VHH binders against Uncharacterized exonuclease domain-containing protein At3g15140. Designs and how they scored, part 1

Scores and structures below are computed, not measured.

Target 1, 337 residues: Uncharacterized exonuclease domain-containing protein At3g15140, of Arabidopsis thaliana (Mouse-ear cress) (q8w566)
Amino acid sequence: MASAFSAFRVSLSRISPFRDTRFSYPATLALAHTKRIMCNSSHSVSPSPSPSDFSSSSSSSSSSPSTFSLMETSENARWRPMCLYYTHGKCTKMDDPAHLEIFNHDCSKELRVAAADLERKKSQEFNFFLVIDLEGKVEILEFPILIVDAKTMEVVDLFHRFVRPTKMSEQAINKYIEGKYGELGVDRVWHDTAIPFKQVVEEFEVWLAEHDLWDKDTDWGLNDAAFVTCGNWDIKTKIPEQCVVSNINLPPYFMEWINLKDVYLNFYGREARGMVSMMRQCGIKLMGSHHLGIDDTKNITRVVQRMLSEGAVLKLTARRSKSNMRNVEFLFKNRIK
Positions, changes and structure headers below are counted from each chain's first letter, unless a header gives other numbers; Kabat numbers aren't used for antibody chains.
F, E and O are the ipSAE of ESMFold2-Fast, ESMFold2 and OpenDDE, as the mean of both directions, binder to target and target to binder. V2 is 0.75 times the mean of E and O plus 0.25 times the DockQ between their complexes.
[cut] stands for letters that were removed.
The coordinates of atoms that the task and the answers printed are left out; those that the model quotes come from them. Centres of patches stay.

## First folded at step 1 (VHH)

Design a01 (framework vhh_7mjh_2)
Fold by ESMFold2-Fast, scan of step 1:
Structure a01 (fold): chain B 337 residues (1-337), chain A 123 residues (1-123)
Amino acid sequence: as target 1 above (337 residues)
Amino acid sequence: EVQLVESGGGLVQPGGSLRLSCAASGFTFSDYYMSWVRQAPGKGLEWIGRIYTSGSTSYNPSLKSLVTISRDNSKNTLYLQMNSLRAEDTATYYCAKDEGYSYRGWEDAFDIWGQGTTVTVSS
């Protein structure tokens, strides 16, 4: 069993292919290639064409911006909505200046950290954190994950897929997606790109392997990385329920996680019930829409970066019992009830 | 003391309907998810569907148009309604007490299985 434990050891030689490209090639080519690899797991949003619609290149130059592009926060000086078609390799407007002005094709840019933010950072137990925030009431509708480098605090890659339910009727799906994503202009990209959960997991495992974070031949969890959630629901309840619905085994990398709420409570000595509360307490302005899973995952990542910059150490807060997978052991004495 | 007893199996014609029952005893039935699983002759186990404590249901996509799972907590009884039966639906049908998810797969989530009831779809 000693060789099984070595799968969790820190690998000092663990460098993904895109990082090698970044160090080997000229900076401009390396950054372009890295962004394509990092962002190809997300797809661009194409809002319904309308007057003041910021997705139209011709209209964008002459029409007023939509209400969502008129937000008056300091983050809007740097932040732009992610091009969700781009991250899936399906953006047809990569050479359109008006499109590039509206949508961000650099998935790491708005989450960069200053050198000063590293001065109080402490050593972490993991080299990477995988920030996850699922969307979906009956079945998962969106599967967004960001990799944060624990040393630099920078986002190094993104996995994003819209997920197509298999147990909801077509009528129920159409009503839910139109209501949830219609006003955000992501209903079309959802219908264009959403795939069944089993396929999402298969693609996610290929992506994890590309980053040396997991190997399908092992029965153990992530290699020197941990999931970070905002609440236990995502990994404790939602993923296992979806695995049953999809008739797939619970993947071994979902056996343990870090509930950011519990770390937050213990580090700051103050309770926060969710992402919005954490952001408000930390003085962090909301980026994008908290009804879109990728935007929520980015906002949770900004809370993670803030906590790391202030000296927090992210430790596992929950672990599934190997004798009964329905039972979860909580590792912190003080936790959100 | 914990027991699951399936009933309602038998011979049916193709295109026919059949309702299976599972009588539970020895545990608080209303506190547990319940599942139906089948095994065709010479084949592996196939999960049919689950009913949650709320009464909501989750089905195998290949079977969802053919089956309906329901429960009656006052009678400690689980039901499987099957319609438009085909020869391929010939199998032994099992009910199972369902602990939820399992790291090793849905089969490991079931700590109690019934004896099974056989459904034969002939002609």
Scores: ipSAE 0.000, ipTM 0.116, lowest interface PAE 18.6, mean pLDDT 74

Design a02 (framework vhh_7mjh_2)
Fold by ESMFold2-Fast, scan of step 1:
Structure a02 (fold): chain B 337 residues (1-337), chain A 123 residues (1-123)
Amino acid sequence: as target 1 above (337 residues)
Amino acid sequence: EVQLVESGGGLVQPGGSLRLSCAASGFTFDDYAMSWVRQAPGKGLEWIGRIYYSGSTSYNPSLKSLVTISRDNSKNTLYLQMNSLRAEDTATYYCARDLSYDKWGSPYGMDVWGQGTTVTVSS
């Protein structure tokens, strides 16, 4: 229904009393908002307290990732959640000072890099890393991607969409979403913004092309970039399964990736089961809500930044066979099983 | 120093009632909406409900029949009244300062949390 997706701008310098704040116009407006969610590299360091190692309860039944999220919120009065309407180009409150006091429209706020962190960084094999952490058991419900510049370690941009299942009944969708995202307080934004996976992929490919990371002429992988996952599941299993459900071909950029767990094991010589374990071992405090995909993707990015600052080189850990895409080859001999 | 301190947790029999309190200090209590959140052992966070500065409330539909949230702005205190308690209500209960201004907006904007108080429903 809309053609020119660069027709509208999302950056407004001041509030105008005569400006229309409703986005009932073309889908182009939503796309323009998404394209202009830029993570400007900032050299200014937030005066937040330095992260401390968290002590978990010895009782596994009372210890959970959500406990770490609560501890972080209690200690950091300056932490603000990201506006999830803004990430989808559907925020109607860009000019509302009260809204901007509560929610961040800055995708890089928690991910800023100090100049000193660059001193031990080593040259990387890729210019960009795309950190991804999918959410959803039956179908993908959230599709968050952060671009990290391998030279500066700073976040360049964010792609984030909530995903609407296509094979679940509407009643089952509502029950599941109101349970999961209701618990996280984001069920309303999910209902307002979620789109089918096929549309997410179409919008993602436009975003990749705008960053020169992929175009329709790229036959394998990304242009001088690699996906970074926390576990093989996201790209090895979940994306192919979702493509079958959504009746689309597996995109050619999902052929190889970096499993951060395998790089972590080889770099530190210590096994970490997942994001929470890696963060605890590195003394990085959990930010936001665990199991909210965008917050998990930001936390994984903070582990990536820590590892890069300590001299890690992120190498591909897995690749699909060009002759049979069902076959995945693991490139590291020492890996998490 | 901005802080929230919960109290009133403990052991209660199934079918019983319990009132939790949350004492706020270090900020202007009546300028903020306040939320209650719980976490059952081995489970994620479950939002219970929110009370605005005006006294208006919004509840998780799954819990609405079980709970009543109230506040006393003169005492800087938030309350959670729970009735007809069941074993599945066993959890650590947290109060939190809620920066969300919309009644139907995300309570995801919470910035200050209490240490929690544990409620165990058992015979």
Scores: ipSAE 0.000, ipTM 0.110, lowest interface PAE 22.6, mean pLDDT 75

Design a03 (framework vhh_7mjh_2)
Fold by ESMFold2-Fast, scan of step 1:
Structure a03 (fold): chain B 337 residues (1-337), chain A 120 residues (1-120)
Amino acid sequence: as target 1 above (337 residues)
Amino acid sequence: EVQLVESGGGLVQPGGSLRLSCAASGFTFSSYWMSWVRQAPGKGLEWIGRIYHSGSTSYNPSLKSLVTISRDNSKNTLYLQMNSLRAEDTATYYCAKEDYYGSKSYFDYWGQGTTVTVSS
């Protein structure tokens, strides 16, 4: 038989297998999902001790080896997860010091560019690059985009939405999301924030207009900007399929893109079949959770920044036919197949 | 009132198998991650594994080949199947409910434990 017992609370935060990037907030914020999220370089920074009486006229230690403080373990918070309620304009804890210590609210933090990285950069054909990496096999579940300034290589802004399927039962959605995001600890924020694809596109177009990157009245593509993908699938196949499911016309700004894999092959003379391969070859360590779309988009952006710093010029690699939207022209003779 | 009650412990011969159960009440069981943790006499706590609300699992790599965690959400019951038991597996086995604050998980409720003794 069952017996009464006292409950005990135990924190195992010192044990890495028990760490998780879960979010829990009120079910709804008062208003709209259309909030613009800007990269804020004035992130919470511990005050550095100011030098007292002496200041050297010149610093000759430009090549000093980097030193670092050891975290409790390699799993203990070397990297801070992005607040995904914040990326949806729904974070209610911006004044909570404990929350701000755990979650990153600066979309550019891991994507900062050193002055030396600009020395070998070449002029680009576009002023901005929109790095995109969609998630979802049946329907799109995540729509993450980072905007990179082609002159500074700095991240300017982020658009991130979780996308709610409209053709699946609630039970099927729950199983799909738990399988995809449960282990990543973001299933709760997905359920709290996810909106239908049609609404995602509407909010995305408002965000594009706020950056002067597109205007619905012009019926043209992006203004002096280009999408950067890791593979043709996202824009060639997945977005058109999702538009059919959602009963919307394919937006005119999805007519051409830069497949980073093709530029990478031509610039380095070496094949890389995906993000992980590119990062491995470039000696860039993976940050965050692989297959979480925002983290993958950040990692692809780090590859873009590396390539730009080494003198790569990002050119369009694919263009969709206006006469037959199923036909795509590939602009590079040497490409990943 | 959250309650977790383990059962199925006892005396087992080396090489034997045993299935532990944990009956949960007082919360929406199907919505929470659950873990198994053990403590050998005079030693610290050792995490065995976790099961997500979906039924997916994550294990301590040193124990993965020896145990299987499962759940029955319709019965509010968590299970631990153990095979090829050794003297070193002698311990009190605890069922634990996980909760979180931000990115950090912790155990907010524990069962009383059930003792497994692997003898000679």
Scores: ipSAE 0.000, ipTM 0.146, lowest interface PAE 13.7, mean pLDDT 76

Design a04 (framework vhh_7mjh_2)
Fold by ESMFold2-Fast, scan of step 1:
Structure a04 (fold): chain B 337 residues (1-337), chain A 122 residues (1-122)
Amino acid sequence: as target 1 above (337 residues)
Amino acid sequence: EVQLVESGGGLVQPGGSLRLSCAASGFTVSSNYMSWVRQAPGKGLEWIGRIYSGGSTSYNPSLKSLVTISRDNSKNTLYLQMNSLRAEDTATYYCARGEDYVWGSYRPEDYWGQGTTVTVSS
């Protein structure tokens, strides 16, 4: 933020009714490409403000956390919302103590893994699991992913972008976003941060490469990692549809996935319709705002962690046909329809 | 109607000190972040620092030892204290408002004053 002004160029004739909003955009985008958001799962790694940018508010501060808008929190009073600007590399309040009391800049303490949780864990077929839960019926509006280390069960990083439709009028987008995010109070942050799906995929691939999980020239799929979904819809149906709308080829790493519902059915011998059902059956309380993609992805991750701690082995449940990319082969006989 | 009016500029001797003021009307200074920015003749804009709604401050590292930003909420006024002024500090100084946004970001500065000129010479 501060350093963005060193590259800022604006005409003096426009200063009084200043309309040039580009002063932080290139810097924020550059930070988003290289920035890593580490989840706090006993390893407590999160970016700290630089010492020279750190400031004390002392008696100068007039605003308390409660002075911010009446932001809705979950029924679980221990839950703190994720800073949605921070996930995009655009938080300007890293030095504001009031902000840091309300919002998490790392993964919440609720994703922490205790040593006892590892006692029954079995070896896995993959080193990493990428938990994904897309939002948006007409077009993708939110693209949240958490990386789970299969050995420690700890969340090691997250990728989160709001996604902006490119084939809808501004009026149609405004209605769509108001209906989806208005009640959650996140429609404005969506409008401030959302980028087109093609750019989301480009930034996602940079993030995957930073974690050595994929390289465009080395393999068709992920390197010793697998996507974990709650239902086949996300990767089987929605991503291919969005790729057509966005005029991009289906990325090769979306050829196979783990539907958590199918693994759950086979491991527990019991059906669950979705995340809420799995959590209820496991005695895990829902945290955050249901239908906010990042919160749902964190809750699905908690189910993954519970299953791993009880000895489940997560295996691929679905794979696209190489001869016809629209045909999906299901690898488990016993699966949820 | 949002207005920002800078004052306190003028001619000052090298090594001198100067305090600039920015009087705000149409909004409350403590509910927004406020920035000071300058532009030397023939050069681009250089960010000096800002004060957040909560009262904490952030400064350009090149200027941190030379400037202090403060505000008086009762007067709805922002200040820039400058010490040890050098010829290179000759510039037009601007006050700008940014909107505080609850989800962890501040909107870009949307209102700017007309500026006040500081000339440092003997």
Scores: ipSAE 0.013, ipTM 0.243, lowest interface PAE 8.1, mean pLDDT 76

Design a05 (framework vhh_7mjh_2)
Fold by ESMFold2-Fast, scan of step 1:
Structure a05 (fold): chain B 337 residues (1-337), chain A 121 residues (1-121)
Amino acid sequence: as target 1 above (337 residues)
Amino acid sequence: EVQLVESGGGLVQPGGSLRLSCAASGFTFSDYEMSWVRQAPGKGLEWIGRIYTSGSTSYNPSLKSLVTISRDNSKNTLYLQMNSLRAEDTATYYCAKSPEYDFWSGYEDYWGQGTTVTVSS
């Protein structure tokens, strides 16, 4: 309750500078840019039918079950890897049938919300949650964010960029990417699409403005939204370090966040030290490629949706001191350390 | 000698509209998918959209409400209509002919020199 009051106070103080500027957003334009991106990875591998199977069936009378087995519905569509050129807004093959047999531009099943899931949902302190899961040890290599509508629990949009290090030699970058993304088969798209962190932040801020979540005129925090992380590292440590490397000031919207691990611990009364353990405890199957940032962000979003459906209220767990950016206040008495 | 020549760029006031053209030569224009791509100063390439041989279109979701792509096969010309221009739309705009056999990278052949659009007052 004290934490809820503290979170409310911060949101109110953030709104005050915005009101003083009398700034307003083009809501119609923001809604026009709302887009859901989803993947289904639930299909088991099956062996291809042999030509003998086809030949042996050719002389047999067909039955309605046999003809029925040739039909594939959207529910029975094979899982396909997400087109990462598409997530960057750089896919040139949007309606190419050959491309769409290999890559998915829409993954509706993974992030679906059933009507029954809304029955026990409680009102939230924020209208939107921005689920973030950064990748990269030395420098950020991937910057994935999903917007979740706190009222419907549906995913509103996705921002995804691969990030190109600026302080490493080309040879060091190539070796780093080969080791990180080569195994996942995405090293080529990374090299083709990755941009420096400063440009990622600039594009992210345009995307936030399109959703009425932030604007440059106030140079303040998010509008009625909060970041959701799986661990404090992303916003507490990694983003400030990357800002120093990239020679940019820490953006004002990275001053506070929700560490899902702390909310999870307090809501379920159980420790979960990462995404995989949260999913296992909740009975949620892992989808996509673990350690690919976009897929991990989708899986964390599924945990968020599960928690919201069971009545969890996502509250701020951490905030930075405005007087000393190194000082982080943790708002939950009971937390993962 | 395949050539793509973009034109129609220039200085535009915020909120204004602009139509870019791309004159294609040296290939059978009607047989190829065409795209528009832009590059803001100091930034990477951003895909705007594509038009198929059928005339149907696909757009970058971030730009879909602001742009329209069309083609005139009788004139071998590709068009980009832009409305409600913002300072962020300041970029060099390129038209591109899609490669025929690159299904892994999904990247475009860049054949044009580009036309520069500056949104300022």
Scores: ipSAE 0.000, ipTM 0.093, lowest interface PAE 22.0, mean pLDDT 73

Design a06 (framework vhh_7mjh_2)
Fold by ESMFold2-Fast, scan of step 1:
Structure a06 (fold): chain B 337 residues (1-337), chain A 122 residues (1-122)
Amino acid sequence: as target 1 above (337 residues)
Amino acid sequence: EVQLVESGGGLVQPGGSLRLSCAASGFTFDDYAMSWVRQAPGKGLEWIGRIYDSGSTSYNPSLKSLVTISRDNSKNTLYLQMNSLRAEDTATYYCARDQYDILTGYEPFDYWGQGTTVTVSS
C-alpha cells in the first residue's frame, strides 16, 4: 500500500509540468531565446486589391549586400492576400497565372511550421484549435475561422464568409461597407458574396461536420477542438447578440473558448491588450490588412503557432453557465478584461 | 476534510460496459473541475479525462471513444461510463479534484480517492 502511494507522487509529475513554485514560467525566458521571423518589408494597405498595387508593396524586400538562395522555405514565402472569392467557391481566376501570383488560395503554405518548431511543443488538451476573429460593430460583417492541428501546428482548413446585416437599412449597410471594406479594397467582393448570418451558421455547421468537429445529430460541443479568440468579446458577447438579431438559438459549440490574451498573460507573464500588442512583444511583423478579419485571423494563428512552439498549453479560459447563459465563468486566476 | 470515494469497480467481461461513481464531500463540489485517472498493474498513472464545473468535458484522445464523464452536482457525485472494455483497461481507477490553472505552480490534482479496481476478464 505504501509503495502504491509512492508511485502516485512520482507519476503525478508526468500529468502536469507545473509543481511547487509560481516561478515556473519558462515562457518568459523562451521569448528572449526564440528568433523565427525577420522581415525586410511590410504590406501597404490598398483600397482596391489589384496586382499592380499589391506587387508594389511586396516587391522591395531585397537588402544589401546581395543575397543568393536556390531553395525556397516557408520562412522565405512572401505574404499574399487571400482570394476572398475563392473562400466562397466563386473564384473565376483559378487558371490565371497573374491572379495566382498575387492572391493566395491556400494559406497553409504561408503558415507552414518547420520541424524544429515542434521540438519544444507540449501535448495539448485538444486535437484542433479553431482560431476566430469576428468583424463588425452593429452586426457581424465577417466570419473567419482557421483550423490548426494541435499535433503538427499546421493549418488544416479555412472557413470564411462575409456576413450581410439583416436589421440595418440598405443605406446604412452601403455607407458602412464603403467606409470599412472600401478602404481595404474589398467592398466589391463583400457585396458580391455576403450572406445573412443564419446562412453562415448553416454553412459553418456543414463544414464542421465535414471535419468531424461537430454533428447536428449529437447536438453538443466541439469534438476534441476548442475555439481560440483574441479577447472574450467574439464568443461571450457578439455571437449571442447576433443570434438574437438573426432569430436563431445560440449553437451549443459556443459555450466555451480559449481567450488567447489570458493564455498569453499567464504563459509570458506579460499583458497584451490585443493582436497588435502580442505580435509586437513577440517580434512578429504584422502582415496583410489590419481589420480585415481573415488577415487578423491569420496573424492571431501566427501568435498561436509561436506560443505552441515555445511550450504553451492552450487551456479553456471561459465558459457559459448551463443554468444561466448570461453568466460567463472565467477559469484563470490571472486574466485580462 | 476533503474526501473522494470511488465505487462501482469489479470484474467485467471483454466488450462489456461499466459505470464508476465518485462521492465527494468536504468542499463545494460545484466549484471544482474533477478528473478520472487510472493505473494499470506495473504501469504509471494515465489521465482519462476531466469534467469542468460548467459540465464541459475534455478527454485523453487515446480514450475519448471509450469513455464518458458526467457529474450530478445535486448529489456531489462524479461518474465515468466505460464501454467496449478490453483486458488492457484492467486498472485501479481514481477520481481527483482538479486544478486547471496552468501557471499556479501547484500540482494539478490536490486530492485523490483511494481508487476502485476494474478487472476485465480475458
Scores: ipSAE 0.000, ipTM 0.117, lowest interface PAE 16.7, mean pLDDT 74

Design a07 (framework vhh_7mjh_2)
Fold by ESMFold2-Fast, scan of step 1:
Structure a07 (fold): chain B 337 residues (1-337), chain A 120 residues (1-120)
Amino acid sequence: as target 1 above (337 residues)
Amino acid sequence: EVQLVESGGGLVQPGGSLRLSCAASGFTFSEYAMSWVRQAPGKGLEWIGRIYYSGSTSYNPSLKSLVTISRDNSKNTLYLQMNSLRAEDTATYYCATEDWYSSGEYLDYWGQGTTVTVSS
């Protein structure tokens, strides 16, 4: 029955004893088919243990004055990659301790905001920012977006899809995916979950509608929200190119964006040519893998949060021409070229 | 190229012990749960047990006292230790990757199998 050179996909329900009612699939299976993932960050900080709380809980906890001090410094846990089956609503191991030891299921992890960070924050022109950082050479391979609440600076939700190219050769796809996503077996999740760009856009529009950020019945842009990119390439060049390849019209919400590099230059008076430069200059430690677009999107979001906490106002930096979609008007005189 | 190669099968006397191996290549072995499955001549597939990437195991209750599954992630190798073998343990033994995306609802990649015959 088995072949060393072929895949035989066999349902466990057809294998004894998985058909025995004494064996129930774990509770994690009930979560495997969740259609939408919500990055519900707590808007309330966990209650700090007060002296009265400490005295009442000291008998049930191994908390002592010296232990308490060490516990505060120990909350900076080791980096864990996002579970990318989870970002697609398809992780079946959400409550498996062994799985959770390796993978993170909290899309707001390392993106938490302290109350002190809000003290110098200024009012913004938009209620939400959609931080985007596309991956792909010839065609888009990864489409990660984080939504940031402009008032709280907290991450509200994540949209993440792997994108299956239609014009790249299978050999080119496999080489690219193995090279970029081979770490931690991410190449397998890409092959298991990647869908064509047209379907990514359809699912993205459902997600936008669920957040009241866009209405399919209108030809208008985003509702009180703006895309934030690290460079003009993503929305200026790559998305229109991909739309042509995928034979879809450019969506109306991709007509304008905020290039974080241009806002950064004007706010700090210092040029940074990319994410790594901005992070270095801000003293922000790079988290995760430079091979994963979701990790880059999280790191760009940390730069956004730092800039907002220091009083930056994120303004549109570019708009497409009404008469010529290939012609982009830049709204800042002082900009990265 | 995903490849699984079982070895260690053969003729065993009743009451004997045997250790099967499964050599894995072409994927990140350490991230996948693995299962052992057997098929006796003229019968259907019988699941033996699984081992998660962490080393945690779960077994067919009918076989739990007779088998032990282990793995060596540094060698990309899966093992099945069998003790107190009986004539009814005569089967072809397969290792397979578990589809973790579907909580192990499916076994995706299979080896060619190794045959164990328990006979005097």
Scores: ipSAE 0.013, ipTM 0.541, lowest interface PAE 7.3, mean pLDDT 76

Design a08 (framework vhh_7mjh_2)
Fold by ESMFold2-Fast, scan of step 1:
Structure a08 (fold): chain B 337 residues (1-337), chain A 123 residues (1-123)
Amino acid sequence: as target 1 above (337 residues)
Amino acid sequence: EVQLVESGGGLVQPGGSLRLSCAASGFTFSDYWMSWVRQAPGKGLEWIGRIYTSGDTSYNPSLKSLVTISRDNSKNTLYLQMNSLRAEDTATYYCAKESYDSSGYYWEGFDYWGQGTTVTVSS
């Protein structure tokens, strides 16, 4: 099989310009922006099951094997990738049945929590957890964040931006994006939506303020919330390095975080070197594309939800020194090195 | 009215180099991915490579050592630099505008093509 975006051969026939999208009207785009916040729908009253909901369970065996994927089978439901134009407020296909059949606009659907999962949950030190998994080795390429309500364990909202490097050459960017996103089919959306890190931080701070999680008039961290990372690298090293590259000061909300690996080790008494190991040990099947930041952030969130449901208390694992921002204190003696 | 007009083709000796141009009009050139595609006599269309809105490029691995694609958004012009040409590179070369749906996930094909410029590599 050849990829549609790699070496290919097309028909000798000229492609007709019959499909003209220039007649999309502003009302469609306005609706797209409104629906971007749809992950909050999990907080509203669930609609009653339709007759088609009952008939689908009795007819599931009539589905062709070609309509299944391993991920769909693993989740006992049809898994759909998140529409990444939707996360940027740029999707104009929200009313297109073919698009909606393939792409998900509900950030909370695969992260739902059953009432039984709350029975063993313990009180947390924070009201919200911001699960983050940055992508990019040289410069940040993706900035995905999911808010988890510590009381309900439900996903409240997401912030997702692709990030455009400012110090890499054209050739280096192309090789990096091709190697990381090309086969995932998201190189197009990255090139269309990626913005410089400074602008990502500005938009992130507006989003934090909208959730009452931080405001510009405070000089301390998040309001009753904490970042949750899978490893210290993201906040300890990558963000400060990117701030230097982008010529911005390190924001005050990046002074402390929860390394899920350290909490995991202390709660379960077992070492897990990363997301895949934690998921395997917990019996959670991988969803989506590994190394796509939003999918990894969703999978880390599923580990967070599992740990909370089993009685884990997520405590800060690392804190920066206010006297020396390069100096990090680790708060757990038993930690992943 | 969208138009793509290729130029720069002709007769070239084996081992020679050639630069093709494609003049674009009737659309915001800087907003679209552009491709080069070729067709050898009696053969199907073969994709050469594309250039993104960022200026980044992606090539057919079989042709990557032969070609370089560039764009000049101020002139609405797409370029294809070809080096070390062989007889097997004899073809009509087309520039093509890429079309994607508004979600960016569905490649809808090439919605506009130039008329092509012929390159003949012969001794």
Scores: ipSAE 0.000, ipTM 0.269, lowest interface PAE 12.5, mean pLDDT 76

